# VHH binders against DIS3-like exonuclease 1 (DIS3L): the designs that were tried, part 1

Every score and structure here is a prediction.

Target 1, 352 residues: DIS3-like exonuclease 1 (DIS3L), of Bos taurus (Bovine) (a0jn80r465to816)
Amino acid sequence: REDLRKTHLVFSIDPSGCEDVDDTLSVRALDNGNLELGVHIADVTHFVAPHSYIDIEARTRATTYYLADRRYDMLPAILSADVCSLLGGVDRYAVSVMWELDKTSYEIKKVWYGRTIIRSAYKLFYEAAQDLLDGNFSVVKDIPEFKDLDEKSRQAKLEELVWAIRKLTDIARHIRAKRDSCGALELEGVEVRIQLDEKKNIHDLIPKQPLEVHETVAECMILANHWVAKKIWESFPHQALLRRHPPPHQEFFSELRECAKAKGFFIDTRSNKALADSLDNANDPNDPIVNKLLRSMATQAMSNALYFSTGSCAEEEFHHYGLALDKYTHFTSPIRRYSDIIVHRLLMAAIS
Unless a header shows other numbers, all headers, positions and changes below count from the first letter of the chain; antibody chains are not in Kabat numbers.
F, E and O are the ipSAE of ESMFold2-Fast, ESMFold2 and OpenDDE, as the mean of both directions, binder to target and target to binder. V2 is 0.75 times the mean of E and O plus 0.25 times the DockQ between their complexes.
[cut] marks letters that were taken out.
Atom coordinates printed by the task and the answers are left out, and those that the model quotes come from them; centres of patches stay.

## First folded at step 5 (VHH; framework vhh_enristomig)

Design p02 (from x2 with A33Y)
Fold by ESMFold2-Fast, scan of step 5:
Structure p02 (fold): chain B 352 residues (1-352), chain A 123 residues (1-123)
Amino acid sequence: as target 1 above (352 residues)
Amino acid sequence: EVQLLESGGGEVQPGGSLRLSCAASGFTFSRYYISWYRQAPGKQREWVSTITSGGSTYYAESVKGRFTISRDNAKNTLYLQMSSLRAEDTAVYYCATYEVTRDSGTYTYFDYWGQGTLVTVKP
């Protein structure tokens, strides 16, 4: 286990009130001028041995579900909300992926995988992180970790945290731009379509614009999932657990194309890039919900993503259509997904 | 908790027919797209058919014209009527639905799967 508690500023960004913290982030400048990006995930496998009672129960429950305010846990609450959770101000076991990035281009030069011990310095909620990114520092009063600091220490730690959030966001913008150029899809949840099926007032369904820090966290998680997929495939070419998303059959897009046409838009479904570009162009400035509806319908047109063993199909079929990645897996949510626990076990075997 | 429970599987001879059912609970069934998937021994899980909340249907090329997907929203039940069955249709059949979410910062598909029902096509 590598100790990161004194060398890395580690922190989480989650929805307000989240107690089952799967993931934390870090970024630091290296002596050579390059950057180190870190993703640190709860080390659930340290507490859940293969074939134990907890392991068997987790497998049967598969994933934690959210339905309205109700939550169904895969793991006992003492593990999910306490011992495994990467909460602020306490020492925690993590599994980390750390990349060395060129300081200018953000080209990945090196990657490291391993078990670590971290101490998260801040448990931020999305709105607080966004305020810091935007230069609105009034939120500092709502960050408990700043309460008992003298003015000089407070200013130094604030500058450090703001630098980290801005740098993570800059890196995430770069990663997203690359995936967008390859046809990554920006989709809306099925819930948007479900609400519309109720024939409710459309203005009631206009959500608050998404925060940029949502994308910051998402891109770091997707990057970690992608690199872990490559690492476990390299070590176990015929027995790695990956997640594929095949291109949807063209007939699945009929309802999307018909709805878009009725609104005066053409949706091009010939490739993920064509679909992404035409969805971006299908904006009605007088009715913002139309684009959200079309993106939700695009979600419903998607084929399901599937777990698979790498020995069961050709490498060309490993592709994740929606994310525009050649290899993908689930690694970043072991508190809520049993598949991630299996992937963690494969990763540990790969680096041993 | 979202629950999907399949039934109706069994043994059938080539050219025969079976009707599969999937009983849904824990969500507003009528509003979801719901699919049938299957997994043959030694193979990965593959998509078979999808029905939209509005009743539009889609089929894998291998089953088109032989299988019919339908839903009964009053009974929260999904059906798959299978005809002209072949040895290649032997598999465990699953019903499934999904949601896309940005949970814990990840873009992920929440897949809800049933336990499956076995269909064996034997002479």
Scores: ipSAE 0.016, ipTM 0.343, lowest interface PAE 6.7, mean pLDDT 82

Design p05 (from x2 with Y98W)
Fold by ESMFold2-Fast, scan of step 5:
Structure p05 (fold): chain B 352 residues (1-352), chain A 123 residues (1-123)
Amino acid sequence: as target 1 above (352 residues)
Amino acid sequence: EVQLLESGGGEVQPGGSLRLSCAASGFTFSRYAISWYRQAPGKQREWVSTITSGGSTYYAESVKGRFTISRDNAKNTLYLQMSSLRAEDTAVYYCATWEVTRDSGTYTYFDYWGQGTLVTVKP
């Protein structure tokens, strides 16, 4: 197990009040001038052995409704809320993916996978991380990790944390731009259509817009899921657990096309890239809600994503249409998804 | 699986008060923003109030100052304290939440609704 506690600034960004922390992030400058991006995920497989009683319970709980007066946990509370949770200020076992990036282009030069021990320095909530990104430092007084520091130490740690958040966001913007160039879809949730169907102003919709730090975290998670998918597939070409998203049937786009036409826009559904480009162009400068409605309707047209074993279909069918990735899996949420526990086991076997 | 179950509805006189509850299960309640909606007879559903995971609250203009949304994360329960009730507040009240997928190219929300609880304000 690699010890990252003294070499890496590791921290989490989650909804306020979250105590079952699956994922943490790090970024640092290397001696050669390159950057190292890290995604550190709770090491659930260290505590949950295959075919153990806890393993069987987790699998069962993932598919079973539980009582309303109890927390709906896949894992026992001692594992999910304490031992596995990557909480701030405590030593924790993690499974890490770390990439060496070119300092200028952010091109991936190397990738490392392994078990680590981390100590998260900050448990941030999304609004706090966004304030720090925006240069609004009044939130510092609401961050518990800064309470007992002298002014000089607080300023130094604040500068270090702000650098990390800004650098992660720059990297995330780069990753997103590459996926966008390949036809990744920027869609809206179904609640947008519900609000409009209810004759409600979209300004009443909550959450109205994701914060940019939501995208920062999401892009890092998507990157980790993608690289782990590739790693377990190369090691187990016929037994890797991946997640695919097939192209939607053309008939499901008919409502989207007709609505866009009524608004004066042409939506091209021949490929994910054509759809992405035509949605980007379907912007009414007099009514920004039109674009949100069309992106919500595109969401309704999507086929379901599904788990599969790589031996069960041809490699060209592995594609994730919405994310514009050739291989994808779920790796980043093992505290709440049993599929991620299976993927962690495959990854550990792949790197042994 | 996400489940929401509303309770606390009933009949009340104008100017009266009621407290609605929504019991949640199948997800980590504390991580999610949760909302109240209502649907009056012959009308479309309308948004009433939302409380975020961090405790920030938002209200429709028609209920501001009269309704208070709150949550108890230890009990996995959402509340709506209604005061100064009017005949226009008569509706079936629903709690709703959305599952957010961080692993998607965009944040996608999968909406979940309770069965509703009827509130009748009778003169």
Scores: ipSAE 0.006, ipTM 0.216, lowest interface PAE 10.3, mean pLDDT 80

Design p06 (from x2 with Y107W)
Fold by ESMFold2-Fast, scan of step 5:
Structure p06 (fold): chain B 352 residues (1-352), chain A 123 residues (1-123)
Amino acid sequence: as target 1 above (352 residues)
Amino acid sequence: EVQLLESGGGEVQPGGSLRLSCAASGFTFSRYAISWYRQAPGKQREWVSTITSGGSTYYAESVKGRFTISRDNAKNTLYLQMSSLRAEDTAVYYCATYEVTRDSGTWTYFDYWGQGTLVTVKP
């Protein structure tokens, strides 16, 4: 186990009131001028041994209520909300992925995987992290970790935290731009369509835009899932647990194409890149709900993502259509998903 | 909580027919597109058919004209009427729905799958 408590500024960004903190982030400058990006995930496997009573109950619950259902409570509250949760100000066991990035290009130079011990310095909620990113420091009074600090200490810690949030966001923008060039899709939940069906009032249906800090966290989680997928596949080419998303059949897009045409837009469904580009272009500046509706319809046209063992299909079939990745898995939410516990066990075996 | 429960599988002769059912609970069934998938031993899960909330139906080419998907929103039940069955149709059949959401900074696919029902086409 590597001790990161004195060498890394580690912190979490979650919805307000979240007590089951799966994931934390870090970024630091290395002596050579390059950056180190870190994703640190709750070490659930340390507390949940294979075939233990808790493991059997978690697996039974996950199997009965579908693997990867994030809204499902899989573990006892003492594990999920206390012992495993990467809460602020306490020592916690984590499983970490850390990348060395070129200081200018953000090209990944090296990757490290391992068990760590961390102490999260801040448990931020999304709105607080966004305010800090935007240079709005009024939120500092609502961050408990800044209480009772003298002015000099407060200013130093604030500058350190703001630097980290800004640097993570810059890295995330770069990662997202690269995935966008490969045809990654930005989708909407089906509730947009449900609201349109039920309310019929367009002004009540315009949702507030998501915060950029949501993208910051999401891109880091996706990156970790992708690299762990590659690592466990390399070590267990026939027995790694991955998550695939095949391209949907063209007929699934008929409703999307017809609805878009009725709104004056052409949706090109020949590839994920063509779909992504045409969805980006299908925006009426006088009616922003149209683009959200089309993205929600694209969501409904998608095929299901599937867990699979790498021995069960050809490598060409491993791809994730929506995320534009050649290999993907679920690693970043072991408190909520039993699949992630399995992936953690595979990763630990791979690096042993 | 979301639950899907398939039934109606069994053994059938080539050219025979079966009707599969999927009982759904824990969500507003009428608002979601629901699909049938199948998986033969040692093979990848493959899509068979989808019916949208609006009633539009879609079929894999291998089953088009032989299978009919339908739904009964009053009973929260999805159906797959299978006719002209072939040995290649032998598989476990799954009922599935899903939601894509962005929560806790991560894109998540809430995939909901039933336990499956086995269809065996014997010579």
Scores: ipSAE 0.006, ipTM 0.306, lowest interface PAE 9.0, mean pLDDT 81

Design p07 (from x2 with T50Y)
Fold by ESMFold2-Fast, scan of step 5:
Structure p07 (fold): chain B 352 residues (1-352), chain A 123 residues (1-123)
Amino acid sequence: as target 1 above (352 residues)
Amino acid sequence: EVQLLESGGGEVQPGGSLRLSCAASGFTFSRYAISWYRQAPGKQREWVSYITSGGSTYYAESVKGRFTISRDNAKNTLYLQMSSLRAEDTAVYYCATYEVTRDSGTYTYFDYWGQGTLVTVKP
């Protein structure tokens, strides 16, 4: 296992109140001038052996699920909220994917997969990370890691953190632009709030203000899921666990089209690229909530994504429609999803 | 069953102060972040402030320096101390908490709302 505690600035960005931290990020400049982007995921497989009691229970639950009045964790709380959680200021076992990027083009030159040990320097909330990105430093007083530093040390650490957030965001913009050119729908990077009525139907949709750092995190997670999908497929061409998303039936878009029309926009659902372009154009600069609502509705129309074994269908069927990716899987949330634990086991076998 | 009950609203003159309370039940209050939102007539609900389980606080730009959010975990109660009130602070104030799910980077929040308490700042 590689020790990243002294060489990498690792930190997390999550919603306020999140204690089961699955994922952390890093970015650093290499000696040759290129960049290294890192995604570091909780090493749940280190603590959950195949066929153990904990493994059987996690498999039975399949995921952490939420009811209106209660949360039900897939893993015991000591694993999900403590030993596996990538909390700030403590040493943690992780599974990392690290890419070397060209310093100018951000083209991926190399990728590394492996077990690591990290120490997250900051547990940031989305609003705090966005403030730092925007140059609003009033939030510094609310970051615990800055409280015991002298002025000079605080300024140096702040500059280091801001550089990392800005660099991650630049990289995410580049990755997103490439996926957009292929017809990606910008669905998985959208934060929304939903109020459910007593029948569990959408009663009131309250979109949260769009923050760029949501997309920063989302693009890094999607990238890791994509590259891990490719890696496990190349090692196990007929037995890799991937996630496919076929094109949805046209009737699934009827509410989206009607809602958009009521707001003065036309949504073209005839192809992935047409849908992506028309969603991008359905933006009222004076009311960003409308675009978020439409993207959330598009996400709901696409609820038919499926797990599959690569031996069960032709390679042409592996694609993920919403993300515009040829291969995709779930890797980045093993504390919450059993499928990610299976994928971690496949990845470890692939790199051994 | 998650329940939130706001109190402390009323009528004040510009420059006045009020303290809102939110009594929580049906969940482990000390482990959750809790927010204040407000909704003025004819406008969309606006986020005002939130406090994390660890006590970190965040504020909307419009209320920074004037409002203070706090919590008392022993009493399962959230507070919002409002000072230097303005006519534009007139709204129904809601206490809210949330559950969050994440899939492929998308965060979906399921919000639990209180009934609201009316604050009227009369010119």
Scores: ipSAE 0.006, ipTM 0.249, lowest interface PAE 9.9, mean pLDDT 80

Design p08 (from x2 with T50D)
Fold by ESMFold2-Fast, scan of step 5:
Structure p08 (fold): chain B 352 residues (1-352), chain A 123 residues (1-123)
Amino acid sequence: as target 1 above (352 residues)
Amino acid sequence: EVQLLESGGGEVQPGGSLRLSCAASGFTFSRYAISWYRQAPGKQREWVSDITSGGSTYYAESVKGRFTISRDNAKNTLYLQMSSLRAEDTAVYYCATYEVTRDSGTYTYFDYWGQGTLVTVKP
């Protein structure tokens, strides 16, 4: 177990009121000028041994609904909300993935996987992180960790945190641009189409734009899931648990293509890259809702993502269509997903 | 792991009624909006109805007034009550829900679909 408590600024960004914190982030400059990006995930497997009573309960709860808060759906509250949760200001066991990135290109040069000890410095909510990213520092008064600091200490810690958030966002933009060039899909919820089918007013149908910091966190989680997928596949070519998303049957796109044509646009569904590019081009500046409708219809045409063992199908079938990744898994949410616990066990075996 | 299992399909004559069920597990059912979709032979999937976590219901124009969506949070079950069935209602009916996760992008939906239940309206 590596001790990161004194060497890394680790913090979380979650919805306001979140108490079952699965994931934290870090970024720091290395002596050679390169950057180190870190994703630190709750070490649930340290507390949940295979075939223990807790493990059996978690597996059972993952497949059985309870009328309880999500934190009670899989793990006992003492594990999910306390000992495993990566809350601010307390020492926690984590499983970390850390990448060395070229300082200019952000090309990944090295990757490290291992068990760590972290102490999260900040438990941020999305709106607070976005305000910091935007240079709106009024939110500092609402961040408990800045309370009662003298001005010099507050300014130093604020500068450090803002640098980290901006750097994570720059890295996330780079990662997203790379996946976009490979055909990653930006989709919209079905609620947009439901509202349109009900003839709602256009001003009420255009939702508030999502915060960029949501994308920052998402790209870091996707990166970790992708690299862990590669690592466990490398170690267990026939027994790794991955998540694939096959391309949908062409017939599922018929309504999307017909609706787009009625609006004066051509949607090319021959590949995920063709679909992504066509959706990007299907924008009417006089009717901004059209693009949201088409992206919602594309969502409805999607096939299901599936867990699978790598020995059960050809490597060409491992692809995740929506994310444009050749290998993917679920690693970043072990407090709420039993699949992630299995993946953590595979990762620990792979690095032993 | 999220699971959805549809049941209640079968053969019915025009003007008849059927009640479809969707048993859900692996998530906090009461917090999610859940939809019914259908797919007729040789056609793409069509949205039928939705019920939000707050209980608001929405219907496709083709089924409005004939179908009723409801949920039982205590039983973790979604229902579709179908009445005045027509030949054009013949389709496989799917239960669907979504989870927006940090690792799927900000607005990726419909991570979870059931296997479907066949409804055949025979003349």
Scores: ipSAE 0.012, ipTM 0.234, lowest interface PAE 8.7, mean pLDDT 80

Design p09 (from x2 with T50E Y58W)
Fold by ESMFold2-Fast, scan of step 5:
Structure p09 (fold): chain B 352 residues (1-352), chain A 123 residues (1-123)
Amino acid sequence: as target 1 above (352 residues)
Amino acid sequence: EVQLLESGGGEVQPGGSLRLSCAASGFTFSRYAISWYRQAPGKQREWVSEITSGGSTWYAESVKGRFTISRDNAKNTLYLQMSSLRAEDTAVYYCATYEVTRDSGTYTYFDYWGQGTLVTVKP
């Protein structure tokens, strides 16, 4: 197990009050000037042996509540909220993916996978991380980890944390831009559609204001899922657990195309890139709610993403339409997803 | 199935007080951070206050010292005690909790919102 406690600033960004912290992030400058990006995930497999009572119960809960709830208590509270959770200020076992990035281009030069021990320095909530990113440092007095520090220590730690958040966000912007060039979709939640189904005027909708740090975390998680997918597929080309998202049937886009046309826009649904570009262009600066509506309708047109074994279909069918990735899996949430526990076991076998 | 239901709004004089309540169901209330947001006519929704599952409280600068957020986990209820109310506090008040979709298909986040309760501070 690699010990990261003295070498890496590791921290989490979650909804406030989150007790089952699956994922933490790090970024640091290397001696050669390159960057090292780290994603550190709770080491659930260390505590959940295959075929144990806990493993059987977790698997049963996962199948019983499949697609029924986006949150459920898959693991006993002592595992999820204590032993496995990557909470701040305590030593924790993690499974890490670390990439060396070129200092200017952010091109990935190397990747490392392994078991680690971390000590998360900060358990940030999204609003606090966003304030730090925006240069609003008034939130520092409200961050528990800065309480009771002398001014010199507080300033040094603040500068270190702000550098890390800004660097992670810059890296995330580059990763997102690359995926956007390949047709990655940016969609809205169905609540926008629900408000309109109640026959409310579009101008009466309450706009959602997502924070940029949500995208920072998401891009790092997507990157880790993608690279782990490649690693386990390479090691187990016919037995890896991946997640595919096929393109939707054209008829599913009928309502989206009709609504867009009524607003003076053309939506091209011939490919994910054509759809992504059309949605980006379907923006009225005088009525920003229209674009949110169209992206919400596109969400409803999507086909379901599916878990599969790589031996069960042709490699060209492995793709993830929404994310514009050749291979994808679920790795980053083993506290709440049994599939991620399976993927962790495959990854450990792959690096043994 | 997450459901939030706000109550306690009404008309009040400047300098007055109101207590808002939010009844929650369909999720394990005690494990979630819950927030109050408000939306004034013609304005964007703004965050007001949040209470974590552990009981830590956070406030927007505009309401700090005047509003107090609290929770009763046994009753699955969130509260906002408002004092020294000003005309600028006139808004529909919503309680909300959220989960961020991080790695599943696309970027988006889901907020669970109540239908709101109107607070009017009369001149």
Scores: ipSAE 0.014, ipTM 0.311, lowest interface PAE 7.5, mean pLDDT 81

Design p10 (from x2 with V100I Y109W)
Fold by ESMFold2-Fast, scan of step 5:
Structure p10 (fold): chain B 352 residues (1-352), chain A 123 residues (1-123)
Amino acid sequence: as target 1 above (352 residues)
Amino acid sequence: EVQLLESGGGEVQPGGSLRLSCAASGFTFSRYAISWYRQAPGKQREWVSTITSGGSTYYAESVKGRFTISRDNAKNTLYLQMSSLRAEDTAVYYCATYEITRDSGTYTWFDYWGQGTLVTVKP
């Protein structure tokens, strides 16, 4: 186990009130000027051995539970909300993925996987992290970790945290831009289409606009899921657990193409990149709702994502259409997903 | 985190009734719009009904007047009361919701589906 408690600023960004913290982030400058990006995930497999009573209970609850009640969460509360949760100010076991990035291009130069021990310095909620990113420091009074510091220490720690949030966001922007260039889809929920079909104001149903720090966290989680997918596939080519999203059948796009044409736009459904590009171009400056409607219709055309074993189909079929990734899995949420516990076990076997 | 589990499917005669349930966990159920979809073998997935967080309901034309969607926020459960069932209602029924997840990006699209429950209308 590698000790990161004194070498890394580790912190979490979650919805306000979250106590079952699966994931934390870090970023630091290396001596050579390059950056090290870190994703640190709760080490559930340390506490949940294969075929133990807890393992059997977790698997059973993940597959057959029918009552939505907090006491029936996948793991016992002592594991999910206490021992495994990457809460602030306490030592925790984690499974980490750390990448060395070129200082200029953000190209990944190398990657490390392993068991670690971390101590999260901050448990931020999304709005607080966004305020810090935006240079609005009034939120500092609402961050408990700053309350007991003298002014000089508080300023130094604030400067360090703000640097980290800004650097993570800059890296996330780069990762997203690369995935967008490969055809990653930006879609809308079907509620937008339903509300428009009923001639109602879509603002009544659409969730609050996402903050940029939501994208910061999401891109880091997607990156970790992608690299772990590659690592476990490399080690277990016929028995790795991955998550695929196949391209929709062309017939599923008929309504989207017809609606777009009626509004003066051509939607190209021949590939995810063609679809992404044509959706981006299907914007009416006099009616911004048109683009939201088309993206909602594209959502309706999507096939489901599904788990699979790599031995069950050809490598070309491993693709995640919506995310524009050749290989994907679920690794970043082992407190709430049994699939992620399986993936953690595969990763540990792969690096041993 | 988001988990949806459907139940209540089975075999029924034409003109019969069934009540489907969807148990939700891992999110603040009362704040989300939740939908029913269905898919018959070899056919495209079809939207059936949606209920908003405020209780407004919407239905596909093919089921309007025969199906009723409802929710119980205290029990985190979604329901679909089906009446006057027809052979063309035979399908696997799924409940679905959308939200921004930590590993799906910032823009919403349906990533959360239940396992489905099979409804077979047999004469």
Scores: ipSAE 0.019, ipTM 0.354, lowest interface PAE 5.5, mean pLDDT 82

Design p11 (from x2 with V100R R102T)
Fold by ESMFold2-Fast, scan of step 5:
Parts: structure tokens; sequence; C-alpha cells
Structure p11 (fold): chain B 352 residues (1-352), chain A 123 residues (1-123)
């Protein structure tokens, strides 16, 4: 195991009150001037051996409930909320993916995969991380790790944390821009359409909580899922567990195209890039609800994503349409998804 | 499926008190952090309070000392005791829990929200 406790500022950003922490992040400057981005995931496989009682229970729950990937109760509470959880201020086993990035372009130069030991310095909630990103430091009094520090130490640690959050966000912006150029989709939930179909007052609509740090975390998770997908496929070309999302049938877009046309917009559904671009252009600044409605209708047109073994279909079918990635898997949530435990086992075999 | 149902809203005079409830079903309530949010007319949704699975509580500065969040795991119910209510507390109050996802053909976050309960503080 590589020991990151003294070399890396590792921290988590989660919903307020989250106690089953799957993922942590780090970023640091290297001696050569480049950056190192790190994603550190709970090492569930260290505590859940294949074919053990706990493994059988986790597998059974995941296969019984097809929505189990949306739940955090797959494992016993001692594992999910304690031993595996990457909580602040305690030593934890993790599985890490670390990339060396060019300091200016953020081009990925190298990638490393391995077992690590981390000690998370901060357990931030999204609103606190966003305040720090925005330069609003009043939230410092609400961060327990800053209590009882002298002023000089507090200022130094705050500057270090703010640098890390800003740098992660800048990197995430670059990653997102690259995926957007390839046709990644930004979609809305069905609730927007339901409320509008009922002709409800727009003031009664339930808005999203739109914080940029949500995107910062998500882009890092998507990046890790993508690179782990490539690594396990390289090692096990016919036996890797990946996640694909096929393009929807053109018929499914009929309602979206007709609704957009009625509002004076053209939606091009010939590719994910064409769809993404035409959705971006279907924005009326005087009526922002129309764009949300169209993105919600696009969601309803989507086909389901599904798990598969790489030996079961042609490589050109591995594509994830919505994320605009050639290979994808689930790696970043092993506390709540059994598929991620399988992927962790494949990754460990690949790097042995 | 995850369901959250708020109740207890109504009209009250400034300085009055109300107790909101949120009934939860479709998930293991005791293992999740649950929050209260509110939305006033013409404004964005504002976080009010959170209680963790372990019972730790957090409050927005605007409600600290006036509101108390609590939970009853045996009843799968979340509460918000509101005291010293002000005109600016007028809003629809929502119970919420949070999960994130990076798939299903979308790049988005899952929020499980209730339908809301209206609190009106009239001068």
Amino acid sequence: as target 1 above (352 residues)
Amino acid sequence: EVQLLESGGGEVQPGGSLRLSCAASGFTFSRYAISWYRQAPGKQREWVSTITSGGSTYYAESVKGRFTISRDNAKNTLYLQMSSLRAEDTAVYYCATYERTTDSGTYTYFDYWGQGTLVTVKP
C-alpha cells in the first residue's frame, strides 16, 4: 500500500450529514510543475472477501433490488458507516487513481492505480465547499477542523484547502468542456415536465440545487470510472464488467422534436453531439423553462444503461451515449453498489 | 420507491410557532441524513437544516436558535419545530434526502423531495 497520509491533502465533498463516504479527492503540484489529480475510493474489497457471508448478502441485495445502486444500505452499518467510510481525521484503506496533468493544458500525461492509505483532512458538505470556491470564508467557523487552531496555522490550512478546491474545479471545467465537445448530454428530471403538463405556476416548480462543486465531484468520478473501465478491459478483454448506454431509437425522439418545433426550435437527433448542440441552441432567454422542458423530454427518450461483459458484444457497442465515452464502468461507489466491488476485484487483478 | 410527505404547514402570526413533519417510506430511514429546505415566492430554494443518521444537527444562520430539527427513527418521521416565526420565514418547506448518480444516460444528481408544505407568516 502506498502511504498518502503525509504527502496528499485528501478531503471529501458530500451532501450535508453524509456518513457513508465512498470517495475523496486530492490535487497537488509536482516537483516538475505539473499537477497530480487523485480520486481515492473506499477499499471495500479489503473487508469483503469473495464468497464470504458478507459478499453473498451484498450480491443478493443488489440483484434483488435493481435500483440498489441508488441505496447505501447494501453492506452492514459497521462497514458502510464506519470501517469502509472515508471519514475525516482517521486512517483509511483506499483504492486510488492518480493522474499527472500538464500544468497549463491539463492534458493527462500518466496514470497510476493502486492500494493506498489515506487520512481525510476535511469532510466538507457541498454548500461549504461552494462558499470556499466563491471566496465566502464565513463558513470557516462551521468547519470543525479549523477550530482550536492559531491564526497563522488556520490561515495556511485555509489557503491550502481553497487552492485545492479551486484547482479541482478548474480541472473539472476542462474535463467537462472536452466531454461536451464530444456530445455529452446535460438533461433534466421528469418532474419539470410533470409540473408543466399540469399547467402549474412556474413559482411552484421545484428547482435543482445548482452548485458548481456538484459538477467538480461528478467529473472526477466520471473520469475515474472511465480510466478504470479502460484498465480492466485492457487486462480482461473478454471478461471485464463495463457499463454501456446505447443510442435511443429515433422514434423515441418524435415528441421532443414536435414540441421543440412548436416553440420555434430545431432538435437534431442524428448523433449525441448533434442532440447536445441543438438542445443548447433551443434556449429562449425570456423563457428559460422551455429549455428545461426539452431537456426533460430528452431524458424520457433515453435508452437504459446496462452492465455487460466485454466478451458478450462488439467493441463498437461499448459506448456510453449520454456521457460521450467509448468505455465506462462503475468503480466509485463500492459501499452502495455490488458492481463496483466486482470492478475493484478486476482492477486489483489487473495491477497485481 | 423513495417517498417523502410533508405536513404541518399553515398560517401563523409573527412570533408564533409551528411544527412540521415529514413521513418517509421506501428506504432505511435511520441510515440517511435528512434535510429541510424552503422556497419563498420568486426566490431560489434555501437550505434550512439537516440531521444526520447519528443525530448531529446543522442549521442555516437565519434560523439558528429559533428552529429545532429532530427525527424519530421508529416512526420514520422527520420534524422541524419552528419558533419565533417572522414574515421572512414565509415559504414552502420541503423535506429532502440526497443521492448522486453519474449514469442512466445522464450527468445529474438525484434529489428525493417531498411535495412541500406551505408556511405563511402574516403581519
Scores: ipSAE 0.013, ipTM 0.309, lowest interface PAE 8.0, mean pLDDT 81

